VHH binders against q9p7j3. Designs and how they scored, part 60

Target 1, 174 residues: q9p7j3
Amino acid sequence: MILPLFPETQVHVFVYENVSNCAAIHEQLISQNPIYDYAFLDAATILYKKQVYSAIIRALEDRRDEQMKTKTIHSEVILSLSPKTEISSAFRQFSMTKKSKNIVVVKIDSKLTEEEEFERLDKLVEGNRVEFSDEELQKLIDFKVLKKNYKLDPSTLENPLASILSSIALRGYS
Below, E stands for the ipSAE of ESMFold2; O stands for the ipSAE of OpenDDE; V2 stands for 0.75 times the mean of E and O plus 0.25 times the DockQ between their complexes.

## First folded at step 4 (VHH)

Design j9 (framework vhh_5c3l_4; at its last look DockQ between E and O 0.64; V2 from the best seeds 0.00; counts 0 for: pae E 9.6 > 2)
Fold by ESMFold2, look of step 5:
Structure j9 (fold): chain B 174 residues (1-174), chain A 120 residues (1-120)
Amino acid sequence: as target 1 above (174 residues)
Amino acid sequence: QVQLQESGGGLVQPGGSLRLSCAASGFTFDDYAMSWVRQAPGKGLEVVSDISWSGGRTTYADSVKGRFTISRDNAKNTLYLQMNSLKPEDTAVYYCATHSKYGYPTRDLRGPGTQVTVSS
């Protein structure tokens, strides 16, 4: 897809359930294997499509403004999901881990169509692709994790979107 | 071998200053985001401050903002924490740590720590 403020930046997002090889993927990520240059998120932390898009937009804004804290745009997306600016806590809370079972995968600056990118990614991920939709994300979320990550109170737990998006947008202003 | 070694701790009066240093060896230091973490008596670990691999971006716990400054010198493989206006509640063992390479978690790499004690 193409975001309005970043018309030359092609972005693809994929969701996989029941992934059996997260440990292998994780090892490739810390080894900086360029074939694995994606953002791998734990789907247990993602409830909405807009949550992911807001993090992508924030990361792209920081790149445009020369304010990135990490070396790659994909790692910057992971940082951008966090309401806090602490790098280590953001990755602990949102990144795919060796024990993750369901993942959301983001590719920024793709030169491929969605289906071409899927064909490459499908060689790397041993799992079942599902639609990137709020319906599918709701099946994979862990609401206890979501509440903890964004400090949601009872008044926001039923419809937490605005609280989550404001947390992403306001990160770093305090 | 990978090693992190803190120094610069000690006993200081309230309102005083200390500068902590952390020497790193055995790995490519500028690939890693670095942290100072502390453990006060009877408490868990608290992340005091983070710094990006280049040193261009920093974060601080609310309790130390405006008083502490994290920095790094990638040519010397050294991480620093300048601590000003010290308070008794800053008393802790301070650890130099990294938990990530290019933003992804790695094994916990942490030094043995240096004791900071703020007391009249």
Scores: ipSAE 0.006, ipTM 0.373, lowest interface PAE 9.6, mean pLDDT 86
Fold by ESMFold2-Fast, scan of step 4:
Structure j9 (fold): chain B 174 residues (1-174), chain A 120 residues (1-120)
Amino acid sequence: as target 1 above (174 residues)
Amino acid sequence: QVQLQESGGGLVQPGGSLRLSCAASGFTFDDYAMSWVRQAPGKGLEVVSDISWSGGRTTYADSVKGRFTISRDNAKNTLYLQMNSLKPEDTAVYYCATHSKYGYPTRDLRGPGTQVTVSS
């Protein structure tokens, strides 16, 4: 993917359903294994491609402005999905857990092609790859989780895109 | 190995103030965000505030917003929490904590805690 304000930044996004080894992946993330340097998101929290892109853009802006709150660009992506941007709650709300079933994986600044990242991730993730599309994401979302994470009321829940994007863009400015 | 040591807790009357300190060692303090978390008797952990590596970004739990101020002195490897207008509900053990390189919090990245009691 090519981002207009960051045209030289390589971004790859992958979606896996029916992942059986989330507990093992989580242990590798806790142990800080550099092979796992990706943003591992719980797909239950992601409704739109634009939601992920907005968090990526925000993380890249924070890196550019030397305002990253977390240590890596991938952890900053996870943080940037949160309206509050408090690290512990953001990770509790959006990151993959030992009990996750479907995941979204983001890689930024990869030295590998998308195809090479697929080969690498297929060795780490025991699940089925699906297209990164709004249609596929809408099959994996948990609306109760989405409502809680973005404080959505019933009037916005059926078409929450603008509210979600506003929450990501306006963090720290309201 | 990350080492964190809190100090400054004690007994204070409602409406009073306390300043907590956390001495950090064993890691590059100015590269990592820091947080204050607390645990009241019989309750779970609550994150009350966090602060970015530079001090430029802070957050506060709604329960303490306007009363508590988080700050850091990177030259001294020290994190602070200024607590004003203390309430009995603020009675808890207060821990300072940091985050792993990939953002995941663990118990090993938290100090032993300091007791704050707000009572007459």
Scores: ipSAE 0.680, ipTM 0.853, lowest interface PAE 1.3, mean pLDDT 89
Fold by OpenDDE, look of step 5:
Structure j9 (fold): chain B 174 residues (1-174), chain A 120 residues (1-120)
Amino acid sequence: as target 1 above (174 residues)
Amino acid sequence: QVQLQESGGGLVQPGGSLRLSCAASGFTFDDYAMSWVRQAPGKGLEVVSDISWSGGRTTYADSVKGRFTISRDNAKNTLYLQMNSLKPEDTAVYYCATHSKYGYPTRDLRGPGTQVTVSS
């Protein structure tokens, strides 16, 4: 997929459920294995496609403006999901953990088609691919975690999208 | 082997200052964003401050904003935390923490910590 404001950057997003090897993936990330150059998110923390895209866009904007806090665009995506400015906090909130079962995987600057990228990624992730849609994300979300991450209150729970997007966009401006 | 070693902690009165240092070895220091985290007795780990790999961006927890300053010297593989206007609630063990090359924090990769005690 090509984002309108970033026509030179190809982005792919994948969703996996029932992933059995998150711990192994996590170890590869810690070891900085370049084959795992993706943003691995815990699906329990993602409710909307727009949430993911908003974070991607912010990360790309930060890169464009040479304002990245993290070294890689993928880590910046993870950071961009959070209303908090601290990198460690953001990753604790949104990144895949050893205990994760469902994940959202983001690839920035892909040179491959979606299907080609999937074939590559499928070798790394032991799980079932599902559609990247609000419907599927809704099945995987942990609302308790969502509420905690974005400090949602009862008034925002009916339609939390606006609050989430505002939190992402206004991070660091409080 | 990645190694981190914090230093500079101690006992100080409220309103005092301390400067913490973290010596890093066993990895390419400038490939990593760095953080200071702290743990007070009976409490969990709290992120105090982050600094980007290049040092170009810094962030602070609200509790320390305006009082603490994080910096780094990539040539010396050293991370710093200048702590001014210290308060009793700043009492904790302070740790230097790394983020992976891809930004993932390695919770398991921190130094032994340095004790900071703020007391009258």
Scores: ipSAE 0.023, ipTM 0.331, lowest interface PAE 5.7, mean pLDDT 90
ESMFold2 (binder alone), look of step 5: mean pLDDT 81; pTM 0.832

Design j90 (framework vhh_5c3l_4)
Fold by ESMFold2-Fast, scan of step 4:
Structure j90 (fold): chain B 174 residues (1-174), chain A 118 residues (1-118)
Amino acid sequence: as target 1 above (174 residues)
Amino acid sequence: QVQLQESGGGLVQPGGSLRLSCAASGFTFSRYWMSWVRQAPGKGLEVVSDISTDSGYTTYADSVKGRFTISRDNAKNTLYLQMNSLKPEDTAVYYCATYLESYGSDVRGPGTQVTVSS
């Protein structure tokens, strides 16, 4: 994917369902194994492609402006999904855990082609890769988790997209 | 094998202070974010405070802002929580937790009891 505001930045997003080795992946993330240098999100928290893209754009804007709160661009993507700039809450709300079943994986500044990243990730993730599309994401979302993370009222839950995107763009002001 | 051991809890009167410590071993402490997490009787876990690897970034729950200060000493593999102006509502078991950027806490210590009562 090419972002209009960041045309030189290589971005890849992958979705895996029915992942059986999340505990093993989590251990590699804990040990900071550089092979696992990606943003690993719990798909239960992601409803739309635009939600992920908005977080990526916000993270890239913060990097450009020297305003990153975290040590890596991938961690900054995860933070940017949160309506508040509270690092512990953001990561507990959106990051994959050892109990996750479906995940969204983001790679920024890849030195590899999308095809090569596919080959690499398919060896690390024991699950079924599906298309990064609103249709596939909507099969994996947990609406109770989404409502809690974005503090959605019942009336907003009928059409949450605008509220979610506003929360990401305003970064702690919504 | 990651091990975390809290100490410094106890009984204190409202308005008092306590300093909690957490001794870490079995991992490269300086490379991990650390958190203090608490659980009041009959309640879920609440993240009280986080600190980045180099102490460059800290966060606090709204309930404790201005009263608690988190810090760490990477040379001693120790995490601290200075608790001032304690309130009865701060009564809880306090846990030290390994907090990885973007991936949550993977391990907690056994906890130290803090009771704020007259």
Scores: ipSAE 0.013, ipTM 0.305, lowest interface PAE 7.3, mean pLDDT 83

Design j91 (framework vhh_5c3l_4)
Fold by ESMFold2-Fast, scan of step 4:
Structure j91 (fold): chain B 174 residues (1-174), chain A 118 residues (1-118)
Amino acid sequence: as target 1 above (174 residues)
Amino acid sequence: QVQLQESGGGLVQPGGSLRLSCAASGFTFSRYWMSWVRQAPGKGLEVVSDISTDSGYTTYADSVKGRFTISRDNAKNTLYLQMNSLKPEDTAVYYCATYLEPFGEDVRGPGTQVTVSS
């Protein structure tokens, strides 16, 4: 995709359901294997495409302004999904775990095409790739997790998009 | 590097109380979620409590909810667990733990033994 404020930045987002090897992927991430240089998110935490895009834009803004709080742009995307600036809480809330079943994978600064990244990721992820769409994400979300992560009240749960996007954009001002 | 050191364990009668402490060093303590994790003899690890960086968010396992209170002092780089109404089932080695970015395993201290027995 092309982001209006970052037209030179290559961004790819992938969704996998029924992933059986999250524990193996987690081990590769712990060992800092460069083949796994992606942001691996638990799909239970993602409701909208715009939620992911907002986190990406915030991470890219922080990189541009030399204000990244984490070591990599992919870790910064994970942090940017959180309404708080606490690093470990963001990773605990949004990152894939050994027990995750559905994941969202983000790649920034890829030199590969979307199709080439699919070929690469399909070798790493033992699951079913689905379309990155609001429809598919809504099948994978856990609303209790979403409510907890963004501190949503019952009225905002009916249409949470604006509240989620505001939380991401205003991180550090709440 | 990252070091966590627990203290405050011991032998206590059922219904008694203990306060555990964890001294942290080698990382910016105030920027990390902290956890208390325990392991009873012959059982797996159980996360008993988590606390956010600002203490604004805490969680507790159902087995300890209402009896244990987690807290932290960021100025002293110290994590605490106040344990009240202790039960024999709380007998375990208690570990202080933190989550390192992005997907590091929870780093734990050497643990402190808590024995609840009459």
Scores: ipSAE 0.016, ipTM 0.294, lowest interface PAE 5.7, mean pLDDT 84

Design j92 (framework vhh_5c3l_4)
Fold by ESMFold2-Fast, scan of step 4:
Structure j92 (fold): chain B 174 residues (1-174), chain A 118 residues (1-118)
Amino acid sequence: as target 1 above (174 residues)
Amino acid sequence: QVQLQESGGGLVQPGGSLRLSCAASGFTFSRYWMSWVRQAPGKGLEVVSDISTDSGYTTYADSVKGRFTISRDNAKNTLYLQMNSLKPEDTAVYYCATWLEPFGSDVRGPGTQVTVSS
């Protein structure tokens, strides 16, 4: 996908359900294996496509403005999902864990074609790829996790999209 | 360098209570989520509870809900776990833990032994 404000930036988002090898992937991530240079998110934390795109846009804006808080654009995407500026809390809240079952994977600035990224990632992830759509994400979300991460009360749970997008846009003013 | 030091473990009878503490140093404690993790003999690690930076959000494993309470004192760089109505199944080494980098391994203290037995 091409973003209007960042037309030269390639963005790919993949969703996998019923992933059986999250512990193995996590091991590769902690060893900083460059083959795994993606943002690996726990799908339990993602409800909408716009939530992911808003975090990507915020990360790209921070990179453009030389205001990145983390070492890589992919880490910056994870941070940008959080309503707070606490880096480790953002990683704890949104990153995949050894116990994750469903994941969302983001690739920015790919040097490969989308098809080549699909082929590469399908070899790394032992799960079923599903469409990156609000419908599929709603099947994977954990509303308790969502409520906790964005500090949602019962009234905001009825219209969570606006609250989530506002939280991402206002990161740093919490 | 980051250091975590647990204390407060011991032998307690079923139905008893213990309060664990974890002293943190070498990082800005108030900016990091904290967790209590345990390992029972011959079993893997289980995340017991975690707490957000401002204590606004906490989670608990189903096995301890209603019995354990996690809390933190950011002024003292200290994490706590209040354990009530202890069961033999709660016997484990309890570790204080935090995550310092994306996908990095957790940093843990050396652990404190909790034994629930008559």
Scores: ipSAE 0.011, ipTM 0.199, lowest interface PAE 9.1, mean pLDDT 83

Design j93 (framework vhh_5c3l_4; at its last look DockQ between E and O 0.72; V2 from the best seeds 0.00; counts 0 for: pae E 6.2 > 2)
Fold by ESMFold2, look of step 5:
Structure j93 (fold): chain B 174 residues (1-174), chain A 118 residues (1-118)
Amino acid sequence: as target 1 above (174 residues)
Amino acid sequence: QVQLQESGGGLVQPGGSLRLSCAASGFTFDDYAMSWVRQAPGKGLEVVSDISWSGGRTTYADSVKGRFTISRDNAKNTLYLQMNSLKPEDTAVYYCAAHYGLPFSDVRGPGTQVTVSS
């Protein structure tokens, strides 16, 4: 996919459910294996496609503006999901863990078609690919986690999208 | 083998200073954003400060802003926390943590005790 503000940057997003090998993937990320250069997110934290797109856009804006806090664009996406500027909180709250069951995987600066990137990623992830859609994401979300991560109160929980997107865009200002 | 080892803790009087160090080995240190977190007796974990992989960006908890300074020396694989104007409420075990798109809980050291008392 091509984002209008970043026409030279190809982005792919994949969703997997029932992933059995998150611990093995986690070990490869710790080992800095370049084959695993993706953002691996816990799907329990993602309710909307726009949530992911907004984090990608924020990470790309920070890269363009030389304001990145993390070394890779993929880790910057993880940071960008957080309403806070604290790096450790963002990774604790949004990253895939050894215990994750469903994941969202983001590749930025891909030189491959979506199909080609999927073929590579499918060799790494032992799980079932589902559509990247609000319908599928809503089946995988943990609303308790979402509420905690974005500090949503009852008045915003009915329609949390605007609150979440504002938090991502205004990180550190409210 | 990834290892983080904190040092430099101890007993200090209110108003005093300490410098904590965290030695890192078994990974490419300058690929990681780093944090100091602390746990006071009977309390949960509090993120004290974060620093970007290059050292160019830092963030501080409101409770320590202006008193603590995080820094890193990527050539020596070492993270630092300069703690000035210490208060009794700063008493805690201080941990360093490394982040490469990973949760805090799986990549941190065993901690160093800081006790601020008269």
Scores: ipSAE 0.088, ipTM 0.541, lowest interface PAE 6.2, mean pLDDT 86
Fold by ESMFold2-Fast, scan of step 4:
Structure j93 (fold): chain B 174 residues (1-174), chain A 118 residues (1-118)
Amino acid sequence: as target 1 above (174 residues)
Amino acid sequence: QVQLQESGGGLVQPGGSLRLSCAASGFTFDDYAMSWVRQAPGKGLEVVSDISWSGGRTTYADSVKGRFTISRDNAKNTLYLQMNSLKPEDTAVYYCAAHYGLPFSDVRGPGTQVTVSS
């Protein structure tokens, strides 16, 4: 995937449903196993492709401007999904947990092709890979979680895209 | 595996000060943001303060702003919390937490008890 503002940066996004080994992945992330150098998101928090891309763009802007709050780009992507600037809140809201069932996986600056990343991730993730599309994401979202994370009211919940994107761009800046 | 060990807690009178330390090992300390989190008796976890990987950015809960200062020494793999003007409401177990892109509760130390009473 090619981003207009970052044409030299390779981005791959994968979606897995019915994942049975999130606890094992969690342990590998804590141990900093470089094979698991990805952003692992709970799919219950992601409604749109544009939501993920907006967070990626924000993270890449912060890296370019030397303003990252974390040292790793993948952690910065997770942080960038949050409308708040509180670091711990962002990870609590969007990161995969040991009990997650559906996940979104982001890779920035891959040394592998998309096909090679598919082969690698399919060995690490015990679940069913589905298309990264709004249609598939909408099957996995938890609207209660989405509403809480982005402070959506009933008037915006039926068509929340613009509100979510603005929240990511402003990052709790009111 | 991540190991975090808090120290510096104790009994102190209202208006007093304490300095907490967290010794970190088993990961590249300066690659990650860190937090101090506390749990008062009968209450849930409260994030007290966050600090970026470099120490250049900090945030504080409204309850501690102006009284607490978070800092880190990346050369010593140590996180600190300077607590001034302590109140009985600050009585809690204080935990050090590292952020790996995961909820903080999964990567925290055993905690150090702070009791503020006369």
Scores: ipSAE 0.333, ipTM 0.655, lowest interface PAE 3.2, mean pLDDT 86
Fold by OpenDDE, look of step 5:
Structure j93 (fold): chain B 174 residues (1-174), chain A 118 residues (1-118)
Amino acid sequence: as target 1 above (174 residues)
Amino acid sequence: QVQLQESGGGLVQPGGSLRLSCAASGFTFDDYAMSWVRQAPGKGLEVVSDISWSGGRTTYADSVKGRFTISRDNAKNTLYLQMNSLKPEDTAVYYCAAHYGLPFSDVRGPGTQVTVSS
């Protein structure tokens, strides 16, 4: 996928359910294995495609403006999902854990087609790929976690997307 | 092996100052954003301040904004926290944390005790 505001940046997003090797992936990330150069998100924290895209755009904007807080664009995507500025909070809120079962995987600056990237990633993730869609994400979401992460209340639950996007976009602007 | 070691804590009177240091080893220090976090007795872990990998961006908890300053020397693999105008509520064990982009994957040192008391 090509984002309109970033035509030179190719982005791919994948969703996996019933992943059995999150702990192994976790170890590889800690070891900074370059073949694991992705953003690994806990699917329980993602409700909308636009949520993911919004975070990606925010991260890319930060990179463009040389305002990245984290070293890598993928870690910046994780940070960008959070309404909070604290890195620790963002990672705790949205990153894949050793115990995660369902994950969203983001690749930025891909030089491969979606299918080629998938073939590569599929060797790393032991799970079932599902469609990256609101429908599929809705099946994997933990609403309790979502509400907590974005401080959603009854007034915002009618349109959670607007609240989420606002939180992402306006992070640090209070 | 990744290691962090905090130092500089101690007992200080309200209004006093302390400067914490964190020596990092076993990883590429300048690849990681760093944080100071603290844990007061009976309370959860609180993020005090963050600093970007390059040092160009910093954030502070509201409770410490204007009083604390985070900085880093990547050449020395050292993180700092200048704490001014200390208050009793700042009493806690302070930890240096390195972020790996995963929850519970942040590496912390053993911590250094800061006690603010008259």
Scores: ipSAE 0.235, ipTM 0.630, lowest interface PAE 1.5, mean pLDDT 92
ESMFold2 (binder alone), look of step 5: mean pLDDT 81; pTM 0.831

Design j94 (framework vhh_5c3l_4)
Fold by ESMFold2-Fast, scan of step 4:
Structure j94 (fold): chain B 174 residues (1-174), chain A 118 residues (1-118)
Amino acid sequence: as target 1 above (174 residues)
Amino acid sequence: QVQLQESGGGLVQPGGSLRLSCAASGFTFDDYAMSWVRQAPGKGLEVVSDISWSGGRTTYADSVKGRFTISRDNAKNTLYLQMNSLKPEDTAVYYCAAHYGYPFSDVRGPGTQVTVSS
């Protein structure tokens, strides 16, 4: 994918449902295995493609401006999804856990082709890959988790997109 | 193995100051974002302050903003919390924590007790 503000940056986003090996992936992330250098998100927290892209753009802006709070671009993407500035809170809210069943995986600055990344990830993730689309994400979202993470009230719940995007763009800096 | 050791706690009167330190070993300190978290008697854990890997970005809980300052010395593998204008409600065990980017990578030290009382 090509981002207008970052045309030289390679971005790939993958969605997997019914993943059976999240605990094993989690252990690889603890050990900092370089093969697993991706942002692993819990799909229960993601409702829109624009939500993911907004977090990626925010992370890339922070990298460009030398303002990243975390050391890696992938960790910065996870942090950038949060409306709060607290690092611990952001990772607990959006990161994949040992108990996750559906995940969204982001790769930035890939040196591999999209097909090669698919082949690589399909070997790491024991689940069914689905299209990265609003339709598929809507099947995997947990609205209770979404409401809590973005502090949505009943008036915004029918159309939460603008509120979510504003929260990501401002990230507690309003 | 990753180890964090807090120090600098103690008894102080309201309005006083304390400086907490956290000595880190067993990992590349400057690759990690760091936090100070606290637990008051009968309360849950509260994140007090975060600092980026470089020290260029900091955040604070509303309860301590303007009174506490987080900083780090990457050459010394040490995290600091300067606490000014201390209040009785700041009484808690204070923990140092390291964050790579995933909840499972969080490591906390054994804590240091801060008591604000006359």
Scores: ipSAE 0.071, ipTM 0.508, lowest interface PAE 5.3, mean pLDDT 85

Design j95 (framework vhh_5c3l_4)
Fold by ESMFold2-Fast, scan of step 4:
Structure j95 (fold): chain B 174 residues (1-174), chain A 118 residues (1-118)
Amino acid sequence: as target 1 above (174 residues)
Amino acid sequence: QVQLQESGGGLVQPGGSLRLSCAASGFTFDDYAMSWVRQAPGKGLEVVSDISWSGGRTTYADSVKGRFTISRDNAKNTLYLQMNSLKPEDTAVYYCAAHEGYPFSDVRGPGTQVTVSS
């Protein structure tokens, strides 16, 4: 995918359900294996495609402006999902863990086509690939986690999109 | 292997000041964002402050804004926390944490005790 605000940047987003090897993937990430250079998110935290795209755009803006808090664009995407500007809180809230079952995987600046990335990821992830769509994401979300991460009240819970996007855009302003 | 060693804690009167230091080794310090995290007796972990890899961006918990200042010296592989106007509520073990460039890795040092008491 090509973003209108960053037309030179290749972006691919993948969704996997029923993943059985998250602990093994986590170990590869800790070892900094370059094959695993992606942002691995817990799908329990993602409700909308726009949520992911907003975080990607924010991360790309921070890279353009030399304002990244983390060294890599993929880590910056994870940070950018958080309404808080604290790095530790963002990673705890949104990153894949050894216990995750469903994941969203983001690749920025890919040297491969989307199909080639699918072939690579399908070898790394032991799970079922599903479409990156609001419908599929809504099957994987944990609303208790979403409420906690974005501090949603009951009045916004049935239509939280605007609140989530505002939280991403207004990080550090309360 | 990433190693973090905090120092500078101690006993101080309310209204006093302390400067904490964290010496980092085993990794390229200026490639990583850093945080100060604390744990008061009987409470959970609280992120106090974080700082970008370059030092250009900082954030603070509401409980410490205006009183604490985070900084880093990349040439010396050292992270600092300047704590002013200390309150009894600041009593905690303070930990230095490094954030790896890839997905969540919360590496903390052994901590340094700060006690604010009369």
Scores: ipSAE 0.127, ipTM 0.541, lowest interface PAE 5.3, mean pLDDT 84

Design j96 (framework vhh_5c3l_4)
Fold by ESMFold2-Fast, scan of step 4:
Structure j96 (fold): chain B 174 residues (1-174), chain A 118 residues (1-118)
Amino acid sequence: as target 1 above (174 residues)
Amino acid sequence: QVQLQESGGGLVQPGGSLRLSCAASGFTFDDYAMSWVRQAPGKGLEVVSDISWSGGRTTYADSVKGRFTISRDNAKNTLYLQMNSLKPEDTAVYYCAAHDGFPFSDVRGPGTQVTVSS
């Protein structure tokens, strides 16, 4: 995908359900294996496509403005999902864990085509690929996790989109 | 190999000040974001402050905002936490951590104990 404000930047987003090898992927991430240079998110934390795109746009803005807190653009995407912008908390809140079952994978600045990324990720991830859509994401979300991560009031849980997007957009103001 | 060593903790009275230091070695310090994390007796870990690789961006937990200041000296490979107007609830072991962008690759030092009591 091409973003209007970042036309030179290639973005690919993948969703996998029923992933059986999250522990193995997690070990590769800890060892900083460059083959695994993606943002691996726990799908329990993602409700909307716009949530992921807002975090990507924020990360790209931070890179453009030389304001990145983390070493890689993919880590900056994970940080950008968090309303607090505290690095350790953001990773704990949104990153895939050894116990994750469903994941969202983001790739920015790929040297590969989207088709090649699909082929590569299918070798790394032991799960079922599903469409990146609000409908599929809503099957995988954990509302208790979402409420905790974005500090949502009960009154906002029925329509949390605006609150989530505002939290992502307004993060980083001192 | 990332190595971190905290210092500067101690016993201080409420309203007092302390400055914590963290000496870093074994990595290119100015390529990494850094944070101060604390653990109070019987409680979980709390991130108190983060600082970007350049020092240009900082964040603070609401519990310490306006009282604590995080800073770094990239030439000396050292992270600092200036703690003012200390309260009994600031009593904790304080750890520094280096972030390479992966959730479980951040290394913490052995920590330095801060006790605020009269």
Scores: ipSAE 0.075, ipTM 0.499, lowest interface PAE 5.6, mean pLDDT 85

